# Designs tried in a protein design chat: VH-VL binders against Netrin-A (NetA). Part 43

Target 1, 267 residues: Netrin-A (NetA), of Drosophila melanogaster (Fruit fly) (q24567r46to312)
Amino acid sequence: EPRACIPDFVNAAYDAPVVASSTCGSSGAQRYCEYQDHERSCHTCDMTDPLRSFPARSLTDLNNSNNVTCWRSEPVTGSGDNVTLTLSLGKKFELTYVILQLCPHAPRPDSMVIYKSTDHGLSWQPFQFFSSQCRRLFGRPARQSTGRHNEHEARCSDVTRPLVSRIAFSTLEGRPSSRDLDSSPVLQDWVTATDIRVVFHRLQRPDPQALLSLEAGGATDLASGKYSVPLANGPAGNNIEANLGGDVATSGSGLHYAISDFSVGGR
Below, E stands for the ipSAE of ESMFold2; O stands for the ipSAE of ESMFold2 at other seeds; V2 stands for 0.75 times the mean of E and O plus 0.25 times the DockQ between their complexes.

## First folded at step 21 (VH-VL; framework fv_iluzanebart)

Design f3 (from w5 with heavy chain N55E; at its last look DockQ between E and O 0.74; V2 from the best seeds 0.81)
Fold by ESMFold2, look of step 21:
Structure f3 (fold): chain C 267 residues (1-267), chain A 120 residues (1-120), chain B 107 residues (1-107)
Amino acid sequence: as target 1 above (267 residues)
Amino acid sequence: EVQLVQSGAEVKKPGESLKISCKGSGYSFTNYWIGWVRQMPGKGLEWMGIIYPGESDTRYSPSFQGQVTISADKSISTAYLQWSSLKASDTAMYFCARRDYPGSYYMDVWGQGTLVTVSS
Amino acid sequence: EIVMTQSPATLSVSPGERATLSCRASQSVSSQLAWFQQKPGQAPRLLIYGASTRATGIPARFSGSGSGTEFTLTISSLQPEDFAVYYCQQYYNWPYTFGQGTKVDIK
């Protein structure tokens, strides 16, 4: 029995303010690289040049397949801080999805967390985890569903599809009471947010076999933090030993986070 | 012009109650967090607590929970900091500050400060 | 709560010279870090927000850098009006916290 009109869901992120903790070229001209057809191509970003800038505004503007605009972080390093995107919706919305669209040729981040706030960005709680190592990094099992009594828990997704150009979180998928949301105060609270924060922890999945080999053959250097492992989905031929000339190779790769759209379905 | 104007200096005795005010103008009072910062004589800045008047949502720093009351009157765009029983250790300068939103979360507007002196 | 630790406690610098102030967080605060200047009897004055963005009206000699847990405020050519106490503050998560302050004094 219908009793009231349900507001249409909209992209609540459209034209909403978004702040990135890292943007390529923000402190001057900088090199960044991308991978295409087994070739690494490097380019220059510079926030003082509109033709070579990749600001956070690109995350919430309108895009099309012929004129994709991108936000790009500075190149990631093994010793750098996590990269964070913070989106202010401005009011409370009941959310159905959070989607990050990758830029062309951008690698899918291996590990990241989506947080939400219900108090206008004052405090934050986990909303969704993504990782190839859910247990190791986040202490959580990789799961697609929740039980009836833990429908309000953030899950960790280990599903990686290299051909998928987006990272998508459906707030209600796999939650038993979602079939009757109007009767579930728990899920109504679960989907409510005023702000979204995305924290990128790791860009490239470590190769498990190479990590084991490094520990066996060079475990003393793990304590110093001067090594990285070969990337499972990075350019072919990268080698930890080949890049060990006093520097960790991750600082020279030029790889970075690149997102063209940050969408949030809400009402 | 966005402004926060605080009530005047206070000289009180231990055990007395006190309510100091912070009046906001030039903006939509109910749509911003506004908070209180203590500075004891010769000491640094300490967050006490913060309120979102539009939802009556009040949060305290752990050290101040139960020690003071933060409130607001939306009809006159005024936030308050109050003590039921002052102590000599409450002698300090008290600032109110507005938190920017949306798009950022830093303190963008400060009141001029209210000096509270509690004689032992 | 996130503890902010500033160093040094006092910094003696001659006018015209460079001053470098440090702020360390007990856990990552991303770039959600502000710097304030305070002179006796006055409210704090916002200098830098977002770790590196100058607030409106702040001279170019003030610059901020850092992310995560380590942050720096640099005053490239100290002026007489810059002798004050400087505070860092994280606003990454409640409760917000200040560092204990760095006093910049005349050498």
Scores: ipSAE 0.838, ipTM 0.924, lowest interface PAE 0.7, mean pLDDT 85
Fold by ESMFold2 at other seeds, look of step 21:
Structure f3 (fold): chain C 267 residues (1-267), chain A 120 residues (1-120), chain B 107 residues (1-107)
Amino acid sequence: as target 1 above (267 residues)
Amino acid sequence: EVQLVQSGAEVKKPGESLKISCKGSGYSFTNYWIGWVRQMPGKGLEWMGIIYPGESDTRYSPSFQGQVTISADKSISTAYLQWSSLKASDTAMYFCARRDYPGSYYMDVWGQGTLVTVSS
Amino acid sequence: EIVMTQSPATLSVSPGERATLSCRASQSVSSQLAWFQQKPGQAPRLLIYGASTRATGIPARFSGSGSGTEFTLTISSLQPEDFAVYYCQQYYNWPYTFGQGTKVDIK
């Protein structure tokens, strides 16, 4: 067994209130689908049935491999809004990490933003961007470090390389003044937060073989990874759309966001 | 039993100063945003500004920036709305409201309102 | 600043009938949208928060729906006490903003 160091910080998100803008089954029974081993499998969620409910509270409870609890959004649609999670820490913490653990067999987010608040949720600033298309979707280069002049700014991480079951943001990684945080008022402010908001814009494209099993009839737009489409000819929204186009013979639906743990290292 | 109790109606002349109050009870006053909403006669509701008394953090909607002062006295759990020089157009009903936190961010408790009349 | 636009300005309905009120945001407010009822001389009364969750003590005839930029308040069977002005309010970002109101009048 490897030796572990006890961290200087605690999980500030444990048992903290979380609000989701969308939860599967909140308006009655709904179908959701998972794509595992090139196969589609669909199930029913229903908030009135404890055995089929996936509430936001699951994000900040205790999880283990024998009893993983999940939050699941409603299935994404072409006319839907972005999906948002909002976590209230209740006081100011100095943060070292933000981690989102995917549920088993969950579709992976492609594009998302972590925001923070230092004023108890009144106003919000970007904390971290994630995307396979950082420049195109967020106007930012994909990079892991900063120079001294911009070490307090949000960066965009490219999600196409890591194949992991979690999305992780280290607040000080790649920031030159982090080696002497006590002497950097700018970075001290950078790591301080009272609330975290996560906005999911897009899911990754499912494996092509799994998409082929969708021919029973559903949305035709799965090949492009476009499951949260922009508002057509309407006001600007938070939903960022990619015009990737693809020819998928299957009609897909039921893709959704599914997260089992929302962890925040803080003190 | 969370309550917000506002000061009584005021009748003033243009150019006079005024400070109206909103006293909170039944909760930890310094841990919640509390704000002010104007309603002109026959008109809708308008946010003016909001304060977090525990840090004296004050924010204004753009149309009210520089027009009023929002403050609080933590020792008596009271928020204030002030004018240094009233105008006839300040005639309105003024409400205070508390924002819920943590877990939610909606306005959950309202004061009863203070009618301010400014006329010559 | 996020502009909230309500329609119609006035809705004339008979008691016992359904009323449907609309609220549109100039940009997404996610589900951080509240509905208030106000009668003359009274403070606003919270009906719905989170776009669709009824506040404590609010009758089941009030329901809310929507997310992003389009929201609806429905009163399924109007009672005499429901004739009032209704406001939507976003609390997604400061400054918080109200819609201009929808007056529900007796027809």
Scores: ipSAE 0.830, ipTM 0.920, lowest interface PAE 0.7, mean pLDDT 84
ESMFold2 (binder alone), look of step 21: mean pLDDT 90; pTM 0.919

Design f4 (from w5 with heavy chain M107F V109Y; at its last look DockQ between E and O 0.71; V2 from the best seeds 0.80)
Fold by ESMFold2, look of step 21:
Formats: sequence, C-alpha cells, structure tokens
Structure f4 (fold): chain C 267 residues (1-267), chain A 120 residues (1-120), chain B 107 residues (1-107)
Amino acid sequence: as target 1 above (267 residues)
Amino acid sequence: EVQLVQSGAEVKKPGESLKISCKGSGYSFTNYWIGWVRQMPGKGLEWMGIIYPGNSDTRYSPSFQGQVTISADKSISTAYLQWSSLKASDTAMYFCARRDYPGSYYFDYWGQGTLVTVSS
Amino acid sequence: EIVMTQSPATLSVSPGERATLSCRASQSVSSQLAWFQQKPGQAPRLLIYGASTRATGIPARFSGSGSGTEFTLTISSLQPEDFAVYYCQQYYNWPYTFGQGTKVDIK
C-alpha cells in the first residue's frame, strides 16, 4: 500500500508498544464467536497456545494476506467495561492518519473514541469520535469537515454500516488550512502526538439474520447497552429485545473486538 | 541499575524554607516523569505533583498547586521539592517515584523517602 | 479528580488463608490500576499493574482482577511477610490518585 512506504511518512505504530485492557484467553481458555455468511462459528482462544493466542502485539506487527495476525478482546458483556488500546509512539510525531483494520469476519465497532496525548501519556484529549449515534453518546453532531475557527476540534463520524473492513481517521481531511500545513501553527499542534488511546464503547449490532442464530443468553447480552440500537427510521426500526429470557443460564454471544492492524501515519 | 536516592531527613521550624532532592541514576533521566508523594504520619499516600525533566513540564495535584514547587536540574539528574515557608502540617514522609514509559505508565522505581519534621 | 475507595480498612487473616482486598473508582479507569504494598518505614512496593499483571519478582500468590470501577487484590495463601498496608492507585489520567489503604494484619 503506497502510503505505508512513503519516505516522508512512516507507520509510527510499527513495532511500538501497545497495551490492551482486555485480551481473549488471558485468564484461561475462552470461547469467542465470528459471523460469516450469516452463520455463527465459535472457537477457543488461549494465551498458553501460540496457535490460539491473539495478543496485543498483533496490532503493530507485520501483516500479510497469507498470515494475518489478530488481537482479540475477551467477549463483550453487559457488565463489562469499555475496551481500551493504548499505543506509545515514544516521541512527538505529526500524524496524518490513524487506521484500525478489522480481522476477517470480525464484528464491527459502532461507537469508539480516539484520544491523543502530547505529554507522554499523562493527559489525553479527544482526537476523533465514531458512532451511529454521535449526538446521543457523545453530545456531538455528525460532521465531515470544520470551519476555519474550529480546525483544532475533534469531530464525530457516522459509522452506520460501513462498506470497508477498516476504520480510518484522516487527521487533516476537511480542515481548511490543511492545504498549507507548514503555515498553520494550529494544525501543526493538532496533528502532534506522543501517544494514541482508543476506547471502544459499543459493537455494531448484528443484522437481523445473525440475530436468529444467537442463544437466549446472547440475545440478552445484545440488549445490555454494549451494542448499538437501531434508529427509528432504520431497516429494522428500534427493535430492542430487552425483555428476553428467564433465569436459564446460557453462554453469551461470544462477540468481541478483533483488530489485525493499528497503523499511525506520521513523521 | 535504576536507582532514586533522596536527600536526608530534615528537622525544621515553621516559616523556614526547605528544598529536598531526588537523584536518579542508571537510566536516561530526561525521558521519564518523576513524581512526588506525601505520606503524613499514620496516613496514606497522596500525589503532590510530577515533572518531565526533558522539558520541565510540571503538573500539580489540585490540593498542592501553589503550596510547593517541583523542579529538576537535568545536568545532575536531580528532581527537587521545595517550600518557601514550612508549616507544622508539612511534617511527613516524602517519596519520589519514576513513571515508566513507553509501553507502560505505572511507577516502577521509588526513592527511599525523606522525613521532614516541622515543629516549634 | 478520580476518587479511589478501598475496603475493608483493616483485614485480619490467619497465615495460609485467603485475603481479598477491594478498590472502587469513582469513574472508569479502564485497566490502568496498580496495587502497592507498604511496610512500616519503607517505600511502596509495586505488586500489580494493569489491574492484573504481576510486577517482576512478585510471588504467584498475589493476583489482581477487575476493570473499569471495581478491582480486587487477592493473596491466595497469606504468608507472615505479607503483613502490610496495601494501596490501589489509578494512572488512567492526571491527577493520579491512591486509595486510602487496607491494613492486613496476620492473626
């Protein structure tokens, strides 16, 4: 990919330390599930077995189409915390992009925030918001660009049913002074970072076909606030099945965050 | 080996000034945050503030802002905590600690502590 | 400022038994939570970082768990040398804060 090899800009995340707040199989063997062709398939993660481990280092290593490495969180539960990735670049970089590549067949994140630090991870400020419900979750309108007076502000991008298996943030897109970055102290400061923190709030709710394959416990899990809700005018409306199940204990959905590459373009 | 060595115990009277030190060795002093922690007699630990010696970026916990001065001299790999006018309530043990970075953000090395006693 | 609250204030446990210490944050600190041990006259000693990862040289009987706002330190088989005060500390965002401590007395 031409931008990843450009001499003026490099992938500053390559081989950089990254810490995940949650990793599948870190406390023992766990079940995780994927969806392909509207069919659920479940597997085991276990950090003691290299063939079934999905550590955070997979986010910043070398990937290729024949040996994709993947980080996987533990399965998402209603009582669980948000999942966080923290990347230390080690020094100041001027960033042009932050890209998260989904693992094959991974559920898509719906709501997440990218933060940056300029003080080696001591304090953090929003860099980009993503959500199908920007106003509800983050109190921000969905926007594609800024005016000249707010070029230094984080925006919220609507992620309703993305067509690409990656999440991409271009730090300068839609910012009027970006065409002459060398003459804009505001944007030079805006793109500067020493660390990146990604906080995942919610997964995209599975489509209606996938919902039919879930166990009763998995359906309750999907109603727990860790998944997006349908909008009133969406394909399925506001179809929240919050009153599911009795007291029968069942396994969860097995759905989780799964990312194969965490790339940061910088100089 | 990484080591933080603090200056010795102090006995002072109210109104006197004081500057205590924390010397770092065995690592690149300018590339790590150094923080100061107070422990009053019989009480718990509380963060006072933190400094990045490479650029002198200094941050204080709110209750200590304006009460002490944190500084560093990178030429001798030493961080300082100082008071312009001590009070009896400043009687405490004071620790310095280094924050790990990159890849980590926790405090991995601690000084041995400096006991400050302020009494009439 | 993120307030860290520990319980119980004092815990009496017989040698060989299990000790469980709790730490609650006023808002999520993700997994950016450390546990320290402090004995009288000594500096704090790092036991656990990242909520659940043992620091170098820490015995396997110490384990941490939790994320977000609720955290637990467990000592699975208390030894005589484990008498100390234990503090949790968040490092998710400045200002960093400690809990008030849990004193573990060996019965």
Scores: ipSAE 0.825, ipTM 0.922, lowest interface PAE 0.7, mean pLDDT 85
Fold by ESMFold2 at other seeds, look of step 21:
Structure f4 (fold): chain C 267 residues (1-267), chain A 120 residues (1-120), chain B 107 residues (1-107)
Amino acid sequence: as target 1 above (267 residues)
Amino acid sequence: EVQLVQSGAEVKKPGESLKISCKGSGYSFTNYWIGWVRQMPGKGLEWMGIIYPGNSDTRYSPSFQGQVTISADKSISTAYLQWSSLKASDTAMYFCARRDYPGSYYFDYWGQGTLVTVSS
Amino acid sequence: EIVMTQSPATLSVSPGERATLSCRASQSVSSQLAWFQQKPGQAPRLLIYGASTRATGIPARFSGSGSGTEFTLTISSLQPEDFAVYYCQQYYNWPYTFGQGTKVDIK
């Protein structure tokens, strides 16, 4: 009997504990808004009402295209902190991908960082950056590959290039030693993790026509293309200072992070 | 059922060595970080260091690096805090605590404390 | 390391009144913040984790709020047994750090 092939990677995030730093309706009923086809549609979230709750467990539950469950953050404001998701895998995995699936009609995150831990969440290192402003916000060029001397280094991907409902990080793509992983202790350490932390810094703006409609409907800065998401000083490798400005500190825009699936391929 | 039971109070003189213990029970000892907190008389709480007994991964807060040794014996589910040469300034209450995992990273299981008195 | 600063150092509050304790971090700790109560001669007792979630067995009069760098602990109706020192602690990144404590004295 031939030996079975190397075990297939599985979704290590399935049914794993995940904690969000912000969840819509956690402090009572809140309004959140979606922007679709030139229209604004606002709804109510409330964590005390199961029919209107969008808890973090929706990120790692069973998911199918006909019954999408969502986690939703509170609406972002100019005075709020970054929003963080923290996933505990429970043991060491060698990871091949980290994928975040956006909820229907959700605006795409513009600037975010994926961190990993190999010590059960005690310490964290950058794994992947995403931003339309990689150099300005993260001090890194936007690029898709590494050389051999830095193939264990987090890269920054420009999020504005593709229009997609999914944020995907392939841990080995563009890394020279990836085809011979078993012979590369550097890449073996690179793909190893016990925990994943995602920090969202900034949302992308919705459709321009919807932005103009919201300005006429009382939203003060949506048409200007400014979504007041405060940037805070981050942990290792992400030393972005909090921006203090003249932006109005409100929660009235309804824009928020909404993710239906947090998937991690590992073995 | 999770319990952290610390060794008894100690009265020592400067220059003596000391090793105090924290025995964990009711859980898988090797799968959780366990840390040590100092509280000097009339002062606040400060983390000294933390150990993962499964692989002995040990981390110290900067002000305690080189001042104490944290270790564990997983065969008897016990963590240790050790001084090679005590100072009067080591007089304090010392607590051990277990960090929860997975899902959370907070400390809700604490030892009862070990009072160490170092007097000249 | 992340410095946690609490205010006020001492708070005097009449029974039945609301007490508000503040904790500030030198950099964002997201919502990875815990509040502990410590009475003389005892180990710290976990009150709040995740900035706002009450630990099991903690009375509803204790509530926490905040994220990032600014956090509060509120005791909505202070009871005599709430005389204690209260500490915030970040667990966002090692080394973990405590604030210096707020002593709550009941008038």
Scores: ipSAE 0.829, ipTM 0.918, lowest interface PAE 0.7, mean pLDDT 84
ESMFold2 (binder alone), look of step 21: mean pLDDT 92; pTM 0.934

Design f5 (from w5 with light chain S31T Q32H; at its last look DockQ between E and O 0.83; V2 from the best seeds 0.85)
Fold by ESMFold2 at other seeds, look of step 21:
Structure f5 (fold): chain C 267 residues (1-267), chain A 120 residues (1-120), chain B 107 residues (1-107)
Amino acid sequence: as target 1 above (267 residues)
Amino acid sequence: EVQLVQSGAEVKKPGESLKISCKGSGYSFTNYWIGWVRQMPGKGLEWMGIIYPGNSDTRYSPSFQGQVTISADKSISTAYLQWSSLKASDTAMYFCARRDYPGSYYMDVWGQGTLVTVSS
Amino acid sequence: EIVMTQSPATLSVSPGERATLSCRASQSVSTHLAWFQQKPGQAPRLLIYGASTRATGIPARFSGSGSGTEFTLTISSLQPEDFAVYYCQQYYNWPYTFGQGTKVDIK
């Protein structure tokens, strides 16, 4: 029997079960919107119509450039729960990466947490935080690396880089003992997982100009193309809410999470 | 058919030891968490703890840590709940339950229950 | 640990009418919530998992909804066999926890 060369790592998420807490069109037809540069384009999702459905299985199926499949959440609201993806790998893997590929024209998540389980989904611990406001939202500094004492700790990274259509977590990057993983029980435990859970907290806001242009018919200044923004450096009770414009910016916006691939490199 | 079959009812005195059993059949016993739920007379359901028989990983709800011991014998596909010294307040119905995996984490199979009565 | 709170404690409803049971979590459990029915002297019976997915063999009159911290079990037209105690349970993270139960009685 010839020994074929096989990779040490595979996509452990392929065909693995994944559960989404929210899927567009699950309770009947819904409107969702995409934002491209300065324009908004809205469409209908409906889980009963295969041509307009965006189920969770699209996250772990085979994707190709000719037929990109998407999972889409329901449009987010200010009163709604966070959106969660939970993936069962089925066994223990040593992970090298977790990657979420955004659908075309999808807004980027601004704040999210990746959790892992090593006990077949019984208990969960933070694996990676992403946010433009790591200290404000997660009480953690934005960091690219760890010291040798805390190589097993989750870090918080800025996910807002505009040149990539994916959100990527490298499990070993910036961890000193990663160069000799075989000699580090701490890092071997760190990269081990049986399940991955992603919790989305916030989307990046679309361009204010694009949002305002599609809402024409409001105040005269807005309808005329004149924009009013809060004065810079003004006092606010919560800078996050002042910058977001409260829940008004997400009301009727059709903003939602849209992911075409959820891949996990493991062995 | 996946089944969990529990040992029969027990009548005990305070201070005695007890070990009740839950035998799984029709599935790979070592690949599923199996746990124990207490229901005191006239009261609701409460989680006690859970074990993964494949590696004996055992977890307890905080209020039961140190109060009971959960174990398993994978050679006979059986999980156990045991007390070293029973109290009258241990009088209850005890259920075992299997947790589904992968793809889900809910309790999909339940034992019939074991009534434990502790009185002088 | 995550505290699950059910309301009402007891619900009196006539057969054929709609019953609505509530379950609240002290923190988000996403959609990792199950509903169980229990009759005297019996083991719990799974009705709903994933907050809204009906278990096999469960009649269509049972439906679940909610996500995060607020959940509802609805029985659209109560039948005589539906009078029982109903429990919600989160399985989002260990330790798993039950609500205290809602007893559904014949009016």
Scores: ipSAE 0.850, ipTM 0.926, lowest interface PAE 0.7, mean pLDDT 84
Fold by ESMFold2, look of step 21:
Structure f5 (fold): chain C 267 residues (1-267), chain A 120 residues (1-120), chain B 107 residues (1-107)
Amino acid sequence: as target 1 above (267 residues)
Amino acid sequence: EVQLVQSGAEVKKPGESLKISCKGSGYSFTNYWIGWVRQMPGKGLEWMGIIYPGNSDTRYSPSFQGQVTISADKSISTAYLQWSSLKASDTAMYFCARRDYPGSYYMDVWGQGTLVTVSS
Amino acid sequence: EIVMTQSPATLSVSPGERATLSCRASQSVSTHLAWFQQKPGQAPRLLIYGASTRATGIPARFSGSGSGTEFTLTISSLQPEDFAVYYCQQYYNWPYTFGQGTKVDIK
């Protein structure tokens, strides 16, 4: 049977427009913090100063091998909205992957959703869920594969293990008809997108030093439900839920989202 | 320059059909969503529906589904809003608007409006 | 499905005063929120997009803020030409929806 020619894959996100709902320093100079091992280091962002700006265009540019460029959100608060990235690819692509590369020393996301649009950003559907608490937060089991009757469904993956510097979604992995994509209209529609939207819901817990700082002086952060931290004498793992976190603003942690590359493999 | 020019005011009786138009110029008509917004006398703005002329993908707000038909003729860069049987409650000002893309999703260009009056 | 609710319905303000208009969404719309000004017999005029970005040609006295479900349009030092009806509109997901409007009247 004849096969259609398939163009080579490209990074469809390169130089594509991306809009962030929150950018550090957009409302004046702000302080953000990075966490590594037992150390917290805080710095200033300011969108009016190119040397201290972390704009959304850094997500889709070519990073320098010697100078990594970052987008950074404003520090998250208990009363703040989720942080979103919206990327316009400009036309239909068949997508192979969506990858978010974390900035060095960046706090790590715990819970997030990738949505896609096939109608130039008019309407949106889930593409992939990530969470340490897939069932609790998104009502979905953590799954590696699908059956043939639900190959077009978004799955939920645990992003907290292992500790890695990138968050990666392979659009076809674990989907039975992917071996014969040319003969599957369902999977052809599944991989097709014109736009990608990422919604960040929660950050992972800070490193041990930052966690001690939050517990000693930052009980308000835990009450807000914005961070995944273990409760003393509670179940192992992340045990923070939105319905017990309250809606109190905090300013102490400097935790934020920081991404250096937003890559989309497509043809 | 990018423009949307709508057809002129209409005076109709209940039960009559009507098709009003919105002609786009100065841009690639098939690459942008075009939508229709109703404003009843003394009332606010309501989204009715939207069309992507390149493939005729058409979406309606729930309250307008089945009440009107949105279409486009890409050969003359024109979008249409039509009724098969007008009601007095269809008396309103109707605007067309273009949605910007890529990189933006807000309405960046508006037509001047078409007043439709339906009375016995 | 996303309901946009504006308050107050009418705001009476003298020229030179500050006007503050509120818009609430029934669910998060991130920062995909626009504000429009409309005068009688005219098409809506885009003031603010992205919740806080002024459209080209819009005077600095107009500013927007908010994210998620609560948004504010502020008009500092109102001018005579600012008396109009103002609408918020979400464009986060179809169907797009407007608030019911806030009329800013001369006191």
Scores: ipSAE 0.855, ipTM 0.929, lowest interface PAE 0.7, mean pLDDT 84
ESMFold2 (binder alone), look of step 21: mean pLDDT 91; pTM 0.921

